# VHH binders against Uncharacterized protein P37: the designs that were tried, part 1

All scores and structures are predictions.

Target 1, 216 residues: Uncharacterized protein P37, of Formosa agariphila (t2kn95)
Amino acid sequence: CDLEPQEKFRFDPEVDPQFTFGSMTTWEWLQTNPNDEFGFMIEAIKQTGLQDMYNSKTETYTFFLMKDPNWTNNGPGFFSREFNLKNTADRDPKEVFEDPAVDLDIVRNYLLYLTLPIYVDQGPDHLKTLDLPYTFETLSEDVNNQIMTIARDWNYVMQINDSPDLPTGNLGKINVPVGYHNYIFSNGNSVAHIFGLNNNGKMARRYKFGEPKMDF
Unless a header shows other numbers, all headers, positions and changes below count from the first letter of the chain; Kabat numbers aren't used for antibody chains.
F, E and O are the ipSAE of ESMFold2-Fast, ESMFold2 and OpenDDE, as the mean of both directions, binder to target and target to binder. V2 is 0.75 times the mean of E and O plus 0.25 times the DockQ between their complexes.
Where letters were taken out, [cut] stands.
The coordinates of atoms that the task and the answers printed are left out; those that the model quotes come from them. Centres of patches stay.

## First folded at step 5 (VHH)

Design b01 (from g07 with Y102W; framework vhh_8ghr_2)
Fold by ESMFold2-Fast, scan of step 5:
Structure b01 (fold): chain B 216 residues (1-216), chain A 124 residues (1-124)
Amino acid sequence: as target 1 above (216 residues)
Amino acid sequence: EVQLVESGGGLVQPGGSLRLSCAASGFTFSSSYAIGWVRRAPGKGEELVARISYSGGSTSYADSVKGRFTISADISKNTAYLQMNSLRVEDTAVYYCARSHWGKPFYRSGMDYWGQGTLVTVSS
């Protein structure tokens, strides 16, 4: 019965997950998403042979998911940034990934960079202190881009790679806004966070993925 | 002594508008506080909808309501408002006004006072 009156607002987000999908996997959810915003993400996963990772019910992962504009926006989008390939938004995703300008090894390592082999949600278990970035090893096989920093801020936003003091690889700063973190899949074995697109969450970087990182 | 009282909820058709009010007593809106709106729909978790900081007057919104909802405050009336436009069926929820003290997180465990909630039903 869901008609029971709510007595008080619960005050513990760390033990009360925001979005739970039971046994549904991240891969299954991506394909059923009602906003149709993951066409390029789905195709990237297929083209790189990483479907089993996103479809796992037994392994533990944290996934960072990119909506179509994170791939296709001219300038800050993945295709523009990594391959100088523009005007991809109106193209079929399969056609774009099969373009000779696109290096699937770079796409694969980028998806691995967006995957942690541990469960990290918007809470104090791993992100112990507010507004403090913590370093995590990703699954990236690119020795120059293996570390991600994650901070939870007091506005309930997850800040990715926003640290001048800690190594962040060559992937730039991006946010996970309110309402887009803690999508819990695979009976609690995996959690997904969805990247934002506002000016503070705009993905930018100075170096191509797969190239040596240069600090200023 | 600290109390937050919501009003302005009700039944509205999709595409309609409502304005929620949050009247505060026992404290003054000041740089020490942020005020926000949190909603809870049946079968869903809590969602932070909008926030206003009295330190700088800065506002922020959940992506689901950005461009449709506007948070504001009248310091002289010690009242915060949530203007809700272009309402959708998925906006149906109990809306809570909440206070966060300076230096505390503006998410569930950082909020120290809550209103009793006001129901917003968007249905045809």
Scores: ipSAE 0.000, ipTM 0.101, lowest interface PAE 19.3, mean pLDDT 76

Design b02 (from g07 with G103A; framework vhh_8ghr_2)
Fold by ESMFold2-Fast, scan of step 5:
Structure b02 (fold): chain B 216 residues (1-216), chain A 124 residues (1-124)
Amino acid sequence: as target 1 above (216 residues)
Amino acid sequence: EVQLVESGGGLVQPGGSLRLSCAASGFTFSSSYAIGWVRRAPGKGEELVARISYSGGSTSYADSVKGRFTISADISKNTAYLQMNSLRVEDTAVYYCARSHYAKPFYRSGMDYWGQGTLVTVSS
């Protein structure tokens, strides 16, 4: 072995070219994405009547797209925490959302909280300084949970609601790892960032819906 | 069977351009994977050159190639590319395409499949 392997690769997202999907919408991409890891996200969008928002070619949005484990894991998953609904990973998403325990108004507002009415990518236009959180108004209709903080960190991860010094919404802390930023849709009118996994596929930490946030 | 096949290497003059291709088979285009280019010049260790998530989003580059190289992916062809512009003699190397899972740092032990390599020679 005369080859000395490099152990790590350093990123510089500030100079990254962005990958685009042309005129494809976020909704079309979710439906055609070959990884099939958005079953519950797709069903949530359908059940809450928000398909047109994700399918827009003309409105400007930033979407945070949640992978299946973030909906379904016992204990930390959205269904378990909000509705005390366990063992949902092996169930048909439609059957889960039609369970009498599931309040679709809460699910709808959760999706609205994960949507900004402006274009925010993992770059310096809105996130000007590394490791500095910026405050954004979401589409949430819950007066207690209307804002989100987003920071680009020095590890090139997008950190959401990870700021003890700023008011945050009730989603809690999430992160968007390298490889999951800046999915550009609708001829550049929308961008999506993907989350739902934290450290080896573990679910990202988050607050219980309806809990008041600390005001600093 | 997962397979990565490189093409596009060759001889080019300093200041010239080449586009390397990495054709993937045996797995679907997915945000769960990153594709990278690793090079090894004669008598040197390996260098991670560029990385892209397969479905786009994030790209990254070694300092030695920033501004000159661009990594991209074509979903319809299940193929990743490395566009190499303003080539220098020191870019002479065998270039390998490699896959890594997104949950692992992009480093050698995180790569699970490799291509055969393609030689790029930059000389006058």
Scores: ipSAE 0.000, ipTM 0.104, lowest interface PAE 19.3, mean pLDDT 75

Design b03 (from g07 with S53W; framework vhh_8ghr_2)
Fold by ESMFold2-Fast, scan of step 5:
Structure b03 (fold): chain B 216 residues (1-216), chain A 124 residues (1-124)
Amino acid sequence: as target 1 above (216 residues)
Amino acid sequence: EVQLVESGGGLVQPGGSLRLSCAASGFTFSSSYAIGWVRRAPGKGEELVARIWYSGGSTSYADSVKGRFTISADISKNTAYLQMNSLRVEDTAVYYCARSHYGKPFYRSGMDYWGQGTLVTVSS
């Protein structure tokens, strides 16, 4: 059976896509996900005591949410690669975070790095010019890893930490593709953007700045 | 060691067609890379024309060329192509083949290797 190259239409929305969830909090949405796609992130939030932040109805946040990988087909994904120190096929999140070799202060600051204290969507309000990175202070308590850069590009993708001229934190370069940004929670007080799938899913993968990207 | 070599440029009349080729050496086409075409008219800025992601084989095009240009790749020959139809005087430019890593934007800062460029002249 021969495979032919598939041509796909470029996504060109007239307005940036927005997905609204009314009064539902980010935490409530993570736990009600029908495909159970956030097991590692949920466990990391529980282990670090950050549930109240993700469950806020009154505070303003931008969250970057990591999806679990398809472990069977794709090996370690973004979140598992960072915290599963044994690099095992067993994806039990509790075993990963209860390993005494895992420093929960690092896990906590990683989640805080993925959180902004302001509302930043994939749109021109904060990301004024296409293909230009803007600098944001995260909630990270690690003074060496407080800054995130975000650009929206010509293909409506959010490009994170993709600038050699601006500081990059402990999270490497990632992107948030069409369909995975602008999840609006807590009556519009919070917005979430989703990343962490493998390369076949065409979502962001973590890699350290200056290291070669993983080949398949 | 990594090289991208373009061919197929030349002089063509308005309404004509050309096919550009980009032969890659020193690396293998894989899901880790995108290949695309960037053009620069004399004295003007760069324009991304088309790209193809080997991860999934998806393509994208500048609005100025949609419906007229088609990008494709032959992985077994390690070569990408740009089929240009219904050419216009304003398509006159030097066309560059460029490589980008997956996860980086396909604009200038995301590209790590460039070909030498091939001149396309559309004139009556």
Scores: ipSAE 0.000, ipTM 0.110, lowest interface PAE 18.9, mean pLDDT 71

Design b04 (from g07 with S53Y; framework vhh_8ghr_2)
Fold by ESMFold2-Fast, scan of step 5:
Structure b04 (fold): chain B 216 residues (1-216), chain A 124 residues (1-124)
Amino acid sequence: as target 1 above (216 residues)
Amino acid sequence: EVQLVESGGGLVQPGGSLRLSCAASGFTFSSSYAIGWVRRAPGKGEELVARIYYSGGSTSYADSVKGRFTISADISKNTAYLQMNSLRVEDTAVYYCARSHYGKPFYRSGMDYWGQGTLVTVSS
């Protein structure tokens, strides 16, 4: 019997997952998301005074973004898991971050940990070798949570903090799934990668009232 | 002209062994490239089997072959190998050698050159 056409066996390259938004900033994009999946992220940025960072057209950043709880399933959200917040899925984000039990300095430093002062995408410029974690300094001012490791793996997943070389006390590991990396903003000056609920929030430092927790 | 040429396929009984070779020409194995093996069984999609990234010496394997298959390279001969031990009927497939460029994922979309394929049949 005949083989299929040769073009099918050439495995012509497909477009790699990346999303380009021209001059739009990360902040502008968060506010125009039609699914309204970033309510808690937006409110955390506003309450901690970091709007100008996410809205920059002149500075270079890599952002890691966190999605809201799944309203449909009333499931636990990234913020409810990581900051030990009761029933976050049913609460207004503004109500949550205005609660006097929530320490906005901890929230602010957590957002700074999820921000690099350089451009790092799922590409060759900084992630040179497959399955090799590279170390990056974050904007965090917490001496135990200043660095992040990022690797691009065989299956086009960004592996975050999946390295035996991390100092004791750093946040745990998490990934950026396929389709959730390389959101390019600010005419290429910034890129964002999205943590989904599928990542189970393992990287985030757990917060409980009266005492922050490290990853274990 | 970049070429990848596979050899070493054939018929083998369950529990047997084969070594596949991938001879590269038109480029040198270097930090710019990863080489891997992709297989396609009749009626099934592609499965990434093994890869090696020459600059770091890093290797990865599919869970279905881990512990049975070993990928290696002879840089001087510009040739990659797949040593296949304890072969099973389900390993029957056409095996392709593929190159991925530095900074591209080892998905189909990141692969720029493919060999012609070599058939491996595991049967009694």
Scores: ipSAE 0.000, ipTM 0.116, lowest interface PAE 18.3, mean pLDDT 72

Design b05 (from g07 with S58R; framework vhh_8ghr_2)
Fold by ESMFold2-Fast, scan of step 5:
Structure b05 (fold): chain B 216 residues (1-216), chain A 124 residues (1-124)
Amino acid sequence: as target 1 above (216 residues)
Amino acid sequence: EVQLVESGGGLVQPGGSLRLSCAASGFTFSSSYAIGWVRRAPGKGEELVARISYSGGRTSYADSVKGRFTISADISKNTAYLQMNSLRVEDTAVYYCARSHYGKPFYRSGMDYWGQGTLVTVSS
């Protein structure tokens, strides 16, 4: 009999890191890197009039943020799926969203779908058991596309909509993993998670789960 | 295209410290990957010693090194580190950094790229 090497290894439970930005809002943080990482996300928020939501210091939200490749060519591929627009990665985001082929109501509702009206971090408070999907209502205004399922996989990565609980017509599995977790804004009232990953964490300090927020 | 290059090995006395570095090129540290350290001592099999997942920066360690070794990463430098403290003679080994995909188990069969290895000798 052959035993797998993994059966012989014992690892401690992993620490849940949290990145805190004190009183900085999600909107303020996005504005620090507009040209190279979040150009389409920022422009979509501006064009749909949702900046007050992302800039809130008092309301509780969980945001799922998309980097430029995820809007255009990679990951969820919003423009590839929704508008069949080609070569958007090389276009000015403002020009893309002012294209008559783009329905800003659809863009707005997509951003609302990527927003929960409660605080859900990549910790056990809401996502209690690994590899079990939990169902959440989003801010989506489309009655056929209002729920999101989130699971913590065995590698502690959020998996979105990987669940049999999704109704027909709801947005399906998002094949891009959530790259960065637990970006905490607005004095702890909001948290953001980011699809895909480059070096966004360079501006954040990592905190162990349950540690005090030292920048408060 | 993908390369992992280790540095920082050498000779150290029992109780001493070393920091190993693993510089990555041809890919960016991302949620799609975990990076870890595997060692192979003379006449012994391979042992996974530490792992870091870049999606959340979570770490895990083998029982043999807990409390003594710390794995970390500098995403801006695309470099992972293994800080080794309170070194013992039995820590003598060639240390490799290795990459695995986030959906793959972090053990030998789940790893796709390896560094060349760096020798750590703990001797009086």
Scores: ipSAE 0.000, ipTM 0.093, lowest interface PAE 20.9, mean pLDDT 75

Design b06 (from g07 with S55R; framework vhh_8ghr_2)
Fold by ESMFold2-Fast, scan of step 5:
Structure b06 (fold): chain B 216 residues (1-216), chain A 124 residues (1-124)
Amino acid sequence: as target 1 above (216 residues)
Amino acid sequence: EVQLVESGGGLVQPGGSLRLSCAASGFTFSSSYAIGWVRRAPGKGEELVARISYRGGSTSYADSVKGRFTISADISKNTAYLQMNSLRVEDTAVYYCARSHYGKPFYRSGMDYWGQGTLVTVSS
């Protein structure tokens, strides 16, 4: 008898949007990343006491992750924009978050806003229809900023808060899309998405100073 | 209208080489699409041979052809190629060019357009 087509060929992982890391947690992956491209994210997590959330092996989460300003040639990145910080590319992350001008309660709630208590990827389980935004409750503790919208497109790109139909009382449009790769952690209990990655895993180059940012 | 047109098939001796071409019209090769080659040998099912994705910039190959076949694409000509070297009798098949959206599998359900196929016969 003939073999089924899917039994004859395995896709190269580099052309697929799925990356699996077995029992490794999102926290372990952030810290062992070979390019050390999440220094500000790691320090923000430490300073706000959210390490256990990112290190969970048993709870289900979807995480949205931000790369360092130093990793990208697109300027200061999300941390500089969201917290109105200047010249962060050459600053120690610890120095930045220990600055009295930085409100750690706002930083903490921003990270909670970028975390869902359910598993959401570019598949149809939650994002049933292509190019249609779906509404999700985040872990945000700010009653005025609890909702995120996510839409998926044909290229497995997720658009976050990129909808005119975003519910009132939420953080505004995030002008940098999530890349198409799903980073699957904690035995499949968690998935992470990285802001600004293009088709080569590189930060998108459609970033300019003065672009809109989240308002708290 | 979207069309994929194959050419370059024919009779070749074992150890020989052929280059198949897949000319696309009605769309441009872009990060939205992947192009692949699927073959069907007499008495056998379909086998995905090679795939190229402009979004990832990556290529992949079936184990049976890895190291012998090379897939490439010329964006300016809107044409994909399959360079087949060190051909074997078991490479005899009808070769189809197919389009898939990035991230969709190269199986019948994941393909939206197929060429008519081109016959490759490897025989002495």
Scores: ipSAE 0.000, ipTM 0.093, lowest interface PAE 20.3, mean pLDDT 71

Design b07 (from g07 with R108T S109K; framework vhh_8ghr_2)
Fold by ESMFold2-Fast, scan of step 5:
Structure b07 (fold): chain B 216 residues (1-216), chain A 124 residues (1-124)
Amino acid sequence: as target 1 above (216 residues)
Amino acid sequence: EVQLVESGGGLVQPGGSLRLSCAASGFTFSSSYAIGWVRRAPGKGEELVARISYSGGSTSYADSVKGRFTISADISKNTAYLQMNSLRVEDTAVYYCARSHYGKPFYTKGMDYWGQGTLVTVSS
């Protein structure tokens, strides 16, 4: 073998795997996803009137996208946690969002919390140091849930809200696993990252360090 | 100078076993480093096969080798090992030992030093 280790296999760890979709918008991609795993996300966007935000070709956004189990899982999912609404996985998404138990103002603000008005990818432009959380303002209109922390870890996982110093009321810990970050849309004006789950498949409210953590 | 030297490759029949060794010099195994094995098969790209952090507190494996391969390290000898059991023809590849620093992504692009590679051929 004629390989020189330092010459041929020395990679820049800050050059992330990137998935680029040219002029395609985040909204267009959600609707063409071949695994059909964003039915509830798509319906949430439609029901809250945020389609133009996800379909923008000119504005800059970072989107965090929720797959169907993030919405529907009994106990840890969004509907169970926020509305005590169970057994939603097999229901039509439109039917669920039109259930009287579901407050669309809460859904809307949750989507705004999952949106940054700047471009943040897994790279060092904003996330300068590995394993260090950085604080970002979201589009959330809830004064107790306006910020998100994001860290790149050494396993190439994006850790969300994993800071002990988060304000009381913020959403709990979640991650973006390998292969699910850096989906680049709208000619590079937007990027999307696709949520995984915490270790128990649960989303939880985050409290300041030293206060009780609770799953909802 | 940092150097990783592999040994233990060779020809083996399907169902057989091999143990690869990776001797490190120029640095000490510590919490600052992870060691991994990457393979390149004929006609295929690079695949991260297994990794171990200092003190064996964290190991991971590719789905293709889980249950068959075991990674380990002897800190006192500065040597990492890959025990390969139940070998298949598709395991035929050049196997590389590679190092990554703490605070760097641990995937092939995050590795800073590589060994020379050792050939493993599985055939009847």
Scores: ipSAE 0.000, ipTM 0.099, lowest interface PAE 19.8, mean pLDDT 75

Design b08 (from g07 with F106W; framework vhh_8ghr_2)
Fold by ESMFold2-Fast, scan of step 5:
Structure b08 (fold): chain B 216 residues (1-216), chain A 124 residues (1-124)
Amino acid sequence: as target 1 above (216 residues)
Amino acid sequence: EVQLVESGGGLVQPGGSLRLSCAASGFTFSSSYAIGWVRRAPGKGEELVARISYSGGSTSYADSVKGRFTISADISKNTAYLQMNSLRVEDTAVYYCARSHYGKPWYRSGMDYWGQGTLVTVSS
């Protein structure tokens, strides 16, 4: 993996690094990833026609990038759970998203929910106070899932949708650990944060898309 | 009583165009629903052709029709449309309008109401 996490520190975390890629876009970076860890996300973006958003050099975005689902003892992969599909671990991403049972409108709005029209990094500019969630409007067109809460905790983990003030929704709580936030693209116009893994390489908590939000 | 009524089918030459309409009654188009077109040729299974979500106006299409067919909806008329261009003989089928709830899987189990079907025949 070329993504290097910081050393773990309890109650005294080091300053979170920032990773800059100059003029490279988020889309270009996803496609050049040496570990091929974004196959499902890349295919979802292609199938929903959102390449121009991820490939922008001039528009401002914050992207939350989802790593591929893992085959684990915790059940079906993330995309199987989110899109109410059979286990997708053994299927090519293109085959999954071209299945007529898959609702591409749901996939599209999920990607839009993972995108903010402003620049939010793991730092105090927007996330002013540690351990306090802040509310952000996403690009989602689903009227029931348009906002996201983001907090940075004392360990510089970015906590998404971990707030008692978040309205009931279908998208769940995720976290972005040290080493996986602040990927800066498009000459500084975009920043990306990577989720799907925690400190032990486990998937973040999952929800069925189209169901009420609940912890499992 | 919820009903979906299709119209606009018929015989057309290859390369021609048809516009199918799906008039809804017994409910209003709202963000809670998606409307789709499903076709079945004689002796074949069902194929999802196109879908539109009213919540976002988002559309999706089968690869076989992408670039040729356009789905749309007129909420004020409570009617959905399928504009079919550059028709091919393999597009010959009975076309059904179907309603699903937003967020439900797209197939029979996710669809709660269906139209009567309208026949489209593409032949010289």
Scores: ipSAE 0.000, ipTM 0.097, lowest interface PAE 20.7, mean pLDDT 72

Design b09 (from g07 with Y107W; framework vhh_8ghr_2)
Fold by ESMFold2-Fast, scan of step 5:
Structure b09 (fold): chain B 216 residues (1-216), chain A 124 residues (1-124)
Amino acid sequence: as target 1 above (216 residues)
Amino acid sequence: EVQLVESGGGLVQPGGSLRLSCAASGFTFSSSYAIGWVRRAPGKGEELVARISYSGGSTSYADSVKGRFTISADISKNTAYLQMNSLRVEDTAVYYCARSHYGKPFWRSGMDYWGQGTLVTVSS
């Protein structure tokens, strides 16, 4: 009976697939705007001149991608937290990034912070131990916001910045949920992970007790 | 090649005990892996029963078996164990040893390699 041998030596058929896109770049994939979720990410990359980084076929990168609510949600979203700019969800992305309240140097550095110069996937090569955060240097040019901690947890969620050792002003805790990690691009030279909407898409920086949430 | 081989199943009366063993080959028990036990009873789906991470020896259990079952591992023997105490009729199932891997849907562990299974029957 060929079914009984399969049951005895079975493999779990629902192991989360590595999403492989051959030679397609992260930039090319973003431009398809899957599920209409990356309009602000696309515009941020254009406005900051980082297209070549996301479009690289030869350099090695790990990208963390922000969905539209990570940018636009009032209170927890990037625009609210960094610029006190609200009600951006219904605006054209280009209009928002051209708003006088928006500092493109801060936007650029956030994208650099969300980029590692090495290949880190949801697996044991770099994330050796479950539930243990590992420290990585990002491409950030801000001396107060250069490191990211990444852990793979017991539920295979990638936990970002879940560590008390991060400096004040660093990006706070966020996660990459199951099904949103390991998007492999550029013939395997790049991998992208998509942030969850935990805490309504929160992209807030860390502050010590009593310190203001916004940078002056 | 990766192989997991279970042993220790059998017939036991309610309130009895059994110890299941899972011998691994083709990989080493290390801090990068978790080993779990999954059971399947006739007429119902799979249930994750227990798992152990070799990093720090952390363990977790299904609510249905907490306080009755204990998972452990002997790294030098590359073998994991499931000690089953105070067995109930509803514990009757085929028990599979599995290695945890990343990238699994939220409803259970990302197990990628499985043993052949060992039958546990609890009846009077």
Scores: ipSAE 0.000, ipTM 0.106, lowest interface PAE 19.3, mean pLDDT 77

Design b10 (from g07 with K104R R108T; framework vhh_8ghr_2)
Fold by ESMFold2-Fast, scan of step 5:
Structure b10 (fold): chain B 216 residues (1-216), chain A 124 residues (1-124)
Amino acid sequence: as target 1 above (216 residues)
Amino acid sequence: EVQLVESGGGLVQPGGSLRLSCAASGFTFSSSYAIGWVRRAPGKGEELVARISYSGGSTSYADSVKGRFTISADISKNTAYLQMNSLRVEDTAVYYCARSHYGRPFYTSGMDYWGQGTLVTVSS
């Protein structure tokens, strides 16, 4: 062979899933998350009766998961935006969801909107071409808010609802990056994508939760 | 105490396949770490062949193994794998599992914990 090669790597993210969790479900993983970043997501799932969906080993789902700041940031966070409920970051999640300002039917429908009944990862199987939006049905029960468009961009970010062809009344562009990683659960029956998960160390060091704005 | 333990090495004929495992203990696979495979052939220096990052990184491979080797991780088992296909005589080496911190370049000098190594011999 050649003189000892320089330390280098070929980057090939679209062909290789990053994380497999065997038979572990998305629900089980959320509860064992080492960074404790999903307190509000876990409580939302419990309060809306959707635990069995996230805990399924037999049904096929794609989940979009919200970290705590996606729920709690004043202004762009879900509670602030949907219920005008501020300063939730330091509150017990159970206390927040029991606040009379919080309508659990709205919370439930947003979790259903963030769930597809098919397996869609960041590979080319469903998202065949970069920078091209593909349309998917969600589990949303709102007839005016049933579809999601997803495109992969050159930064390995999923762009959600960045399409001029969305129906009137549908949820608009979600201005939060979806990280590169495929989190594969339930013996390969489910995959999860995480809002706000950065794709590399350089982006993670520079990312602040206000950049880009979170519109949940 | 942090430990990385390799297994799965052995003797294979050219064109064969092996899957190496790297079992981690004393830490969990998390956003703070990257795991890689480094090989050393007799009389040669170390070569980084593959890396996986759990936080904001991706999988990556040395040009010498591209299209043939696949790195993966099973978080539930706290184990990383290297699937080696279409093996060549020049892949004969001791393969080490190694950990680096997230955000550091993945070079041999950047690694803080190493396994003991597992021998892979590719010969007829």
Scores: ipSAE 0.000, ipTM 0.114, lowest interface PAE 22.6, mean pLDDT 75

